# Designs tried in a protein design chat: VH-VL binders against Ubiquitin carboxyl-terminal hydrolase 19 (USP19). Part 8

Target 1, 103 residues: Ubiquitin carboxyl-terminal hydrolase 19 (USP19), of Homo sapiens (Human) (o94966r282to384)
Amino acid sequence: LAFVKNDSYEKGPDSVVVHVYVKEICRDTSRVLFREQDFTLIFQTRDGNFLRLHPGCGPHTTFRWQVKLRNLIEPEQCTFCFTASRIDICLRKRQSQRWGGLE
Key: E = the ipSAE of ESMFold2; O = the ipSAE of OpenDDE; V2 = 0.75 times the mean of E and O plus 0.25 times the DockQ between their complexes.

## First folded at step 2 (VH-VL)

Design pa (from p16 with heavy chain S31D; framework fv_ponezumab; at its last look DockQ between E and O 0.02; V2 from the best seeds 0.00; counts 0 for: pae O 10.7 > 2, placed apart)
Fold by ESMFold2, look of step 2:
Structure pa (fold): chain C 103 residues (1-103), chain A 123 residues (1-123), chain B 112 residues (1-112)
Amino acid sequence: as target 1 above (103 residues)
Amino acid sequence: QVQLVQSGAEVKKPGASVKVSCKASGYTFTDYYIHWVRQAPGQGLEWMGRINPSGGSTKYAPRLQDRVTMTRDTSTSTVYMELSSLRSEDTAVYYCARDEIVGATEVYYFDYWGQGTTVTVSS
Amino acid sequence: DVVMTQSPLSLPVTLGQPASISCKSSQSLVYSDGNTYLNWFQQRPGQSPRRLIYKVSNRDSGVPDRFSGSGSGTDFTLKISRVEAEDVGVYYCMQGTHWPYTFGQGTRLEIK
């Protein structure tokens, strides 16, 4: 089970942005899976500080972080992007409404 | 275990239609795309299109878009591919294949394949 | 459509020797997210295709270490370090960067 630092905010009436703070993400093997009311971040990382918190894990370990969402999204319209210090996930809301929270 | 089980072989005449089924098991049916890919005798692979079983949205190869229809039945976890106005060059093995939904990017990985369905169009 | 050109079309190989298959695309396969969506599939005689390599160089689960992929932009290579009898079949590259998705014409690997 991965425990990752994150935050989120609503961007206009139609989107939620989630920042996931994981360094040294391996772009080649990492991705986000989207469903109607959740997403799963699948990742590998070489960040020594992160790996020290997970005994028995290394740079080739596959970590999974799943978030059950407060409301429905449109999976085919969601996006993600890896940067040097974090993962940015943009969720497209199914209904144009305020969520008041991610989960 | 993930399985995609397709319907049996079909023999059709030119001008007819064929409907091939693909039954999914071992995973959540609505979480993944189903693609269709065909292979004419002695030839390579041709991508035909895909369906999202959750809402039924489809995307078809431009060369086939006038003749292909993909549907699904969520109660039986089954996808259907129908090809109309059959021609002799439609003789092929037809495969269904599963793929992840990774957002707005239409990039597919095809991790599991059905066993194939032979469709023969003979005059 | 992006044309995917494989060479050679037929590849007779002595058992235990290396094999190399080239795949060239008519357009760059680098997507706007920086990833390159070039995949390799194996089709053994009488079987459905099997994914071997995704995103240029990543082996799928259960694929032996003797398979490796490399390349960038428009030029890609699949290598088998030591060919075994079970490797007989047709190998396809496929691009998933540009719509519609297209396959190479296939390379038939045979034991000579």
Scores: ipSAE 0.323, ipTM 0.786, lowest interface PAE 2.9, mean pLDDT 89
Fold by OpenDDE, look of step 2:
Structure pa (fold): chain C 103 residues (1-103), chain A 123 residues (1-123), chain B 112 residues (1-112)
Amino acid sequence: as target 1 above (103 residues)
Amino acid sequence: QVQLVQSGAEVKKPGASVKVSCKASGYTFTDYYIHWVRQAPGQGLEWMGRINPSGGSTKYAPRLQDRVTMTRDTSTSTVYMELSSLRSEDTAVYYCARDEIVGATEVYYFDYWGQGTTVTVSS
Amino acid sequence: DVVMTQSPLSLPVTLGQPASISCKSSQSLVYSDGNTYLNWFQQRPGQSPRRLIYKVSNRDSGVPDRFSGSGSGTDFTLKISRVEAEDVGVYYCMQGTHWPYTFGQGTRLEIK
């Protein structure tokens, strides 16, 4: 996925929060898969602004965004939630260390 | 053996754009951030931003957020810094510098620097 | 932004004598992981900056042991036990704990 606005910050010593700015996410068909060294956001959206950036796609298109991490996470301790305007992904670090960035 | 080699000096008019390159060698290009730091004549150092060569993600200094763009070419191990809407205050030597993203136990900020690129903005 | 304040800004030193540079931050540089990301750089005339110290007190490879860094929290010091002619230049502290990264004003070391 080429056109997805996002940012991240470190929350305490053990967590990284990722914000993905996409509105009107379909909660029933969207999810985040966590692995030891990456996560994948899978989602559908009715966000017209987002869809406009992806010609040929629609509300039933499944988008995938995979982020390969330099540092390890604890997949089972990671969480995600949908808001009206974004997806919040909370990554649990396997080790308490500075990341300096998401990727 | 680690080297960062930057492009040559630039002379620009106000309002123009400049694009400086930084070619990395002697190490795995995608293992380190590349930062850009500038130094106006007779002044100190100012952090401009960084790029992750792996994936191309960037983070810019707030003051330059709207004018700076950093990109990379993994095939040539080169990072680029473009600064638009140039003004006289942008006259400076621009440096690229290598930085460990996250080491196993150590973080190595700015352990290697380019030779610098002089950018002069004058009417 | 975190303000880094160095003192002195000008440091004339006699060859063979010690030198000391102070760097103070406007807020603590201790990161959540427990590390303190304070670095020292040397910039000789006409050259690019060179990192001397990282994380307060760790010398880079090839840096003479006459250079040492110390401090904690908001107060840091770079010391040169015996100044040599090649030490002439400007020294900068830099914090890498808070975005955006910021540098001190620089301390110009000169030989008397």
Scores: ipSAE 0.007, ipTM 0.629, lowest interface PAE 10.7, mean pLDDT 90
ESMFold2 (binder alone), look of step 2: mean pLDDT 92; pTM 0.918

Design pb (from p16 with heavy chain V102I; framework fv_ponezumab; at its last look DockQ between E and O 0.04; V2 from the best seeds 0.00; counts 0 for: pae E 21.8 > 2, placed apart)
Fold by ESMFold2, look of step 2:
Structure pb (fold): chain C 103 residues (1-103), chain A 123 residues (1-123), chain B 112 residues (1-112)
Amino acid sequence: as target 1 above (103 residues)
Amino acid sequence: QVQLVQSGAEVKKPGASVKVSCKASGYTFTSYYIHWVRQAPGQGLEWMGRINPSGGSTKYAPRLQDRVTMTRDTSTSTVYMELSSLRSEDTAVYYCARDEIIGATEVYYFDYWGQGTTVTVSS
Amino acid sequence: DVVMTQSPLSLPVTLGQPASISCKSSQSLVYSDGNTYLNWFQQRPGQSPRRLIYKVSNRDSGVPDRFSGSGSGTDFTLKISRVEAEDVGVYYCMQGTHWPYTFGQGTRLEIK
């Protein structure tokens, strides 16, 4: 999936925080799936600006955004939170080491 | 620092109503559900319901749905729980607790709790 | 409703010795995302409940590592490897998987 604005930063030795800038996320139909070395954001959005970048898509289209991670995480300790304008994802590192980047 | 500060103790007669407040601070108010949980004397904990502060939507335990109302005021970061038609068995400590709003699903693990509000219903 | 059954209901423990509390649910607590939303709370005398453990085995920040949680499906355990005086209180398990959400009856931990 293209046009997913995001950034990330390391929060201490144990965590990575990812911000995904998608507005008007449909919370009832959206979630993040965590695996040992990736996560997948599954979402629907009503944001007209986002939808215009994806011809043929609408508010009921299910988008998938998968990120292969530089290192291993603990899926059971990872979390996410939706706001009006973004998704905040907190990744719990399996090893307390600096990644130097998300991917 | 996350805080949930509740209103003071109440003594009520049967048939009256009580309204308990829970003021949140130290976090983004609209990013967390507020739950209400009560504890009768010498008893365990009973989930009463929750409110989503961003839109005001509520979900109540079926046993209480006819008598409980939850509201919020986003300008003061405060949630209110009102229980009507009080009975002696409603005597309890009432707690608010928060839970992060994650995705479309409602799975809960209550990370912070208020100090509790004692409500006594006495004829 | 999912029934959460704790045992024992009263647990006298010698200071410095281990303690173990069982919690059983009337149905599986595994959610469709693969996580199990079984949580443990401590209520010290005169205080509000405090979360100790979330999702079976994850300790909250500031919880001593002598507390550990384990289990799967319907059978769960909270362990304290060496009980200290400040551990006195009532311990509750709680399931956050199925509406309406429910708590165990509580286990009162006392120093004997």
Scores: ipSAE 0.000, ipTM 0.510, lowest interface PAE 21.8, mean pLDDT 86
Fold by OpenDDE, look of step 2:
Structure pb (fold): chain C 103 residues (1-103), chain A 123 residues (1-123), chain B 112 residues (1-112)
Amino acid sequence: as target 1 above (103 residues)
Amino acid sequence: QVQLVQSGAEVKKPGASVKVSCKASGYTFTSYYIHWVRQAPGQGLEWMGRINPSGGSTKYAPRLQDRVTMTRDTSTSTVYMELSSLRSEDTAVYYCARDEIIGATEVYYFDYWGQGTTVTVSS
Amino acid sequence: DVVMTQSPLSLPVTLGQPASISCKSSQSLVYSDGNTYLNWFQQRPGQSPRRLIYKVSNRDSGVPDRFSGSGSGTDFTLKISRVEAEDVGVYYCMQGTHWPYTFGQGTRLEIK
């Protein structure tokens, strides 16, 4: 997956929250994998608007979005949750330092 | 055209709270962080914290984390800094300053400053 | 916290002569993105601070070219090639790489 609509902001002293804007995510088949310097969102969606942008794909297509981070995270302390309209990913910083962006 | 206009001087007693405002104009309010920096009389600059006007997330200096609260009103493009349990050591000029574009890799933070707000804490 | 140490703290200068201010950090200011977030601020008497230099050596718009910043890692320098009367004030270095952000003590530039 080349691109998915997203934004991010710092929450508190040592966390970054990433919002991925895809509706109707299948919670049973979607997940986020965290590693020291990247995270990978794996998901299926019934979002018609999203699927229109991806010809040949459907509700059962598994999408993969990997983000290589410019800063290190604590994989075991990162979390994610699904809402009706987005996926919220909470990244725990390994170091207390300025983040100018995700990548 | 970018401007940060702060509220007027405050005089408070120890133990009280003070809330200083910083109204931004001339740019997209939610696209830039706002920082607060204070300066005690005849002293240097001290970073207090930062707020993301988009969402309202904050980051505070550890020394002030328990006493400082930063908020924003997007409808008025205004950021607020509230400091509680005031002490004489909190007497200072308080500045707001604009940060870089949120999410950008280019850094342009502290490029614009408010005029400062004098807060005096005395019994 | 990262300690920023400026020297000298007081800098009397003759008009037209050069000035140099040192700033040393207790840790490297090189960020993971390869940038070094070291800034220099000027604060004239009775005014708000004004950023002069960002990322070690980049001058802000409107800053005269007689101001220059240099350095790397933990050692940084602000130079004024020819000091003018309007340069009187306090100069601060600041690191924006590590939380919390920290300033140097300030260097007071005065005209002899």
Scores: ipSAE 0.000, ipTM 0.627, lowest interface PAE 13.4, mean pLDDT 90
ESMFold2 (binder alone), look of step 2: mean pLDDT 92; pTM 0.921

Design pc (from p16 with heavy chain S31D T105Y; framework fv_ponezumab; at its last look DockQ between E and O 0.02; V2 from the best seeds 0.00; counts 0 for: pae E 16.5 > 2, placed apart)
Fold by OpenDDE, look of step 2:
Structure pc (fold): chain C 103 residues (1-103), chain A 123 residues (1-123), chain B 112 residues (1-112)
Amino acid sequence: as target 1 above (103 residues)
Amino acid sequence: QVQLVQSGAEVKKPGASVKVSCKASGYTFTDYYIHWVRQAPGQGLEWMGRINPSGGSTKYAPRLQDRVTMTRDTSTSTVYMELSSLRSEDTAVYYCARDEIVGAYEVYYFDYWGQGTTVTVSS
Amino acid sequence: DVVMTQSPLSLPVTLGQPASISCKSSQSLVYSDGNTYLNWFQQRPGQSPRRLIYKVSNRDSGVPDRFSGSGSGTDFTLKISRVEAEDVGVYYCMQGTHWPYTFGQGTRLEIK
């Protein structure tokens, strides 16, 4: 993906929360892969607004958004969850430090 | 030699959208975040958001999150800020500014600024 | 949001005299890494803002040493030891510790 609307904030000293603003995510076919230096969001969505921005794509299109992080995370301690309007990704920092941003 | 050159002044009607560009040069485009800050006439500075030119990830000010979209074109080293559903209160000079990275830490310090783009919203 | 309060908002100064601008945050700007992300910007008439100070007291390259920043926690100060004509403009503090980033109202420095 070239672009996906997102937001992030640091939740305490050890975590960063990422909000990916895509509605109607298919929970069964969507997931987040965590590695030490990046995470990858893989998802399908029926979000008409999102799909409109991606001509030729549909509800069965698998989208991939990889974020290479400037700081290390603990993959095994990271989590994600789906809401009606967004995907919430919680990144566990390898060490307590200011990130400022994701990448 | 670092430069941020913004697009020209815009005049828009309420409800319309505006897209301002910021062309970066003199450094590795993808190594630094670009922030957008606006300033209404005679007012202070307001942080709008930032984009990572490398991955395109964005972070927006909560008050503008639903109306602002930041994108980038790595081939032209250009960042774009689009603001929709314009209101008279959106009349301002819009600035792009480069962030800084100190070591492994990202720091939101604006070491270089664009010249500003005046956006006027009037009926 | 973190509120940044500057004082004074208007600062008339005689050339060669010192100037001092206060910036107070509604909450501590100390981040968990121990740093305090407080910046000072100068905006001369008709120009873009220019960063003067970062992390409370670090002066940017090219910034005259008559400018200095200090403070901690929630109270910060920008000082100009000897005001010059070129120092006329509006000065802003900015916090980069909490989302969203916020600026002070600005302090307009003028020559008497």
Scores: ipSAE 0.019, ipTM 0.634, lowest interface PAE 7.2, mean pLDDT 90
Fold by ESMFold2, look of step 2:
Structure pc (fold): chain C 103 residues (1-103), chain A 123 residues (1-123), chain B 112 residues (1-112)
Amino acid sequence: as target 1 above (103 residues)
Amino acid sequence: QVQLVQSGAEVKKPGASVKVSCKASGYTFTDYYIHWVRQAPGQGLEWMGRINPSGGSTKYAPRLQDRVTMTRDTSTSTVYMELSSLRSEDTAVYYCARDEIVGAYEVYYFDYWGQGTTVTVSS
Amino acid sequence: DVVMTQSPLSLPVTLGQPASISCKSSQSLVYSDGNTYLNWFQQRPGQSPRRLIYKVSNRDSGVPDRFSGSGSGTDFTLKISRVEAEDVGVYYCMQGTHWPYTFGQGTRLEIK
């Protein structure tokens, strides 16, 4: 998968929030898989602007974006949510500490 | 495609331990919980616990937590369930089943089950 | 632990006739996200359990549309509109909302 526009910030000592900027996510077919030190975003989108940037892809193309994390998380306490303009991913840190970066 | 293949039947004496394996194939091993469920002869299903293969974290049914241990070997995509201090009441078919790890989307399902492993405890 | 109570425990049915199985939980199965994690499994003779329905009413892939689930809160029902010979077996409800996960006692469906 080509570059996926995103940003992240630490929300106190316990959480990292990741924003992934993809519109018109197909909620029924999209998900985030969490592991001890990474997550994988699996999604489909009907956003014409996104698809135009990825030639050969369409609304039924499954995109996969995996991020290796700087520190450990608690997968069972991590969440994600789709909004109108982005995917919000909340990572629960295993240890309450500042990471200084996502990866 | 997706398969969970369990080890063969075991016959044990009371007080012994048993270790049942469940080898996964056809998917990314660390993306799914493995649960263990048992079924005594003529009885219903009892959830025993689950393991997250990614970090090895476990949760066990309270009634079994002092006798059950679940482990995994990521190099062979295999999980193990060990039950100690066996009693005749532990005679059952033991199943492994997978469950997708999905954060805010709570699609909980045991979509693939192993074939079952019969454990018989008798003297 | 959440107690899951099924009725009836034994259900003889004539081929082609409807069947209905009740499942009642000792606590609400509505999770904090608003979903209800009530599932139905079928175990045919000599086979491993198979999921039929998840989140109350969603049929799993490959499950015939003669199977349907309904209910809310603490009261749930599995229906088979026209029983076929391949439907014999034991049916279990299971809750995934509260730890630890628990199953009903099972309902044995048999052809008269």
Scores: ipSAE 0.000, ipTM 0.532, lowest interface PAE 16.5, mean pLDDT 85
ESMFold2 (binder alone), look of step 2: mean pLDDT 92; pTM 0.922

Design pd (from p16 with heavy chain S31D S57K; framework fv_ponezumab; at its last look DockQ between E and O 0.05; V2 from the best seeds 0.00; counts 0 for: pae O 12.6 > 2, placed apart)
Fold by ESMFold2, look of step 2:
Structure pd (fold): chain C 103 residues (1-103), chain A 123 residues (1-123), chain B 112 residues (1-112)
Amino acid sequence: as target 1 above (103 residues)
Amino acid sequence: QVQLVQSGAEVKKPGASVKVSCKASGYTFTDYYIHWVRQAPGQGLEWMGRINPSGGKTKYAPRLQDRVTMTRDTSTSTVYMELSSLRSEDTAVYYCARDEIVGATEVYYFDYWGQGTTVTVSS
Amino acid sequence: DVVMTQSPLSLPVTLGQPASISCKSSQSLVYSDGNTYLNWFQQRPGQSPRRLIYKVSNRDSGVPDRFSGSGSGTDFTLKISRVEAEDVGVYYCMQGTHWPYTFGQGTRLEIK
């Protein structure tokens, strides 16, 4: 599994935003899988600094980062977007409530 | 090993209904969509719709939405597709196929397929 | 609906020779995330469709490297560098970008 720098915050009454700080992500082979209380980021990266932290890995290595969530989400309403230096994940809460944390 | 096993061939008369099953194994049933795609004799493939097994939510092709119903049974890891008011043009091989759930994005590319179920509609 | 047009519809090929299949869409297949959801499937005689290539050029596991995909926007190509007897069947392109999802009419690959 990958070691990834991340943070999160609650946006409005029904969403959580997660930022995952990985540069040079290969958009063609990278994606986020959602289920009811979990998401998994699957990615490849060419970022030399990231790869140096993962001995034996290279640009064609597939990394997985799985997060077990504190509460339920609606998988079909979640989104993700790649930006220049990070991945933004928006989780749609199943119940509009404060989580007080991601996990 | 991912496997989708469908029910056997059916022969029906016009106006009847058919219900085809698709039993999944080798993966977590509720983590993936199940789609249905059909192929009339000598013709290409037509997408019919899909179901999310975790909640049972469905999305149907507009041409079929008044006649198609998809359901699932999580205890048996099985999806059902029922097509009503059958016409001779519904004669086809019906396939179930699996796809990842990547959120609100409505893009699909069907990674595994069932063996197909032949449905013949004849007077 | 997005129309997917394949050419040729019938493709007789001599064993060991290259083959090329064209697929054109009536609209751009680039999705808002920057990805292009154009897929290729193979259907051998009497079998279910099998995914060969996803997102234009990504070869699925277990697919021989003689298969390759290319293209962008609305114009796409599947190539087989050296046709083998096992490659006989019908090849479909499929777009997964626009609702409702649609397939090309198929290209029948035959050994002549």
Scores: ipSAE 0.293, ipTM 0.756, lowest interface PAE 3.4, mean pLDDT 88
Fold by OpenDDE, look of step 2:
Structure pd (fold): chain C 103 residues (1-103), chain A 123 residues (1-123), chain B 112 residues (1-112)
Amino acid sequence: as target 1 above (103 residues)
Amino acid sequence: QVQLVQSGAEVKKPGASVKVSCKASGYTFTDYYIHWVRQAPGQGLEWMGRINPSGGKTKYAPRLQDRVTMTRDTSTSTVYMELSSLRSEDTAVYYCARDEIVGATEVYYFDYWGQGTTVTVSS
Amino acid sequence: DVVMTQSPLSLPVTLGQPASISCKSSQSLVYSDGNTYLNWFQQRPGQSPRRLIYKVSNRDSGVPDRFSGSGSGTDFTLKISRVEAEDVGVYYCMQGTHWPYTFGQGTRLEIK
């Protein structure tokens, strides 16, 4: 995936929260991988609206969205959770500094 | 409802140390930086440094790097600023102030201040 | 360190008249995120500083609209459209873009 609908904000002094807007994500087959300078969202979804934007793909298609970060994170301290309408990714900053954006 | 309440006035001798406290209330303590700023009598404001209550990471002004120590107690929502090797020039009112980064491009510096703590250094 | 230079340092004003304070930085205060982290503080006699303006032109809650901030890059201005008695005090600009954070010298606003 080149892009998926998302937004982000800095929560407190040392965290960045990323909201990825995809519904009906399969929690069993979806996850987020964290590295020092990037994270990768791997997911399957039954979201009809999302799938319609990706011809040839279906509910069993594994999508991959990698974001290269401008600043470093602590991979082991990062978390993610699924909601009915989005994935919330919480990035732990390695350094408590301003971020001008994710990428 | 946000409040920063500082400890009382201090009188110290040169060479001594002083530790000022700043108790935060009315908000999530670990979500905001706490900065320290001092003001010598009749002078302007000087930034001393900041502490991240979440984890305790600090950043100090270069001039004070070797003499200032900021700590926090999350159980009491209190931040401390200790200044060692006191000099007469350290005589000032010391303020704590709250700061947060909200959103991707929002920074709220010093939106709330403590009442100040007068520290007098004299022989 | 970034030097913040305010002018004037003393500002006598007649009640009801406008006031203007200049703040100049020794280097650009535009951060990599595109924002300019320039703040204005008011310190009334015997009180703690109070933030009036953040990011050049945003008023804090409870700050009267007679206060306004403007500027860009290295030149900034705080304006008071109609000075009131309660406006007496010292005003400081502060940059939060570069480490270490630095304040202007302060401008003392007095009533003539």
Scores: ipSAE 0.000, ipTM 0.625, lowest interface PAE 12.6, mean pLDDT 90
ESMFold2 (binder alone), look of step 2: mean pLDDT 92; pTM 0.921

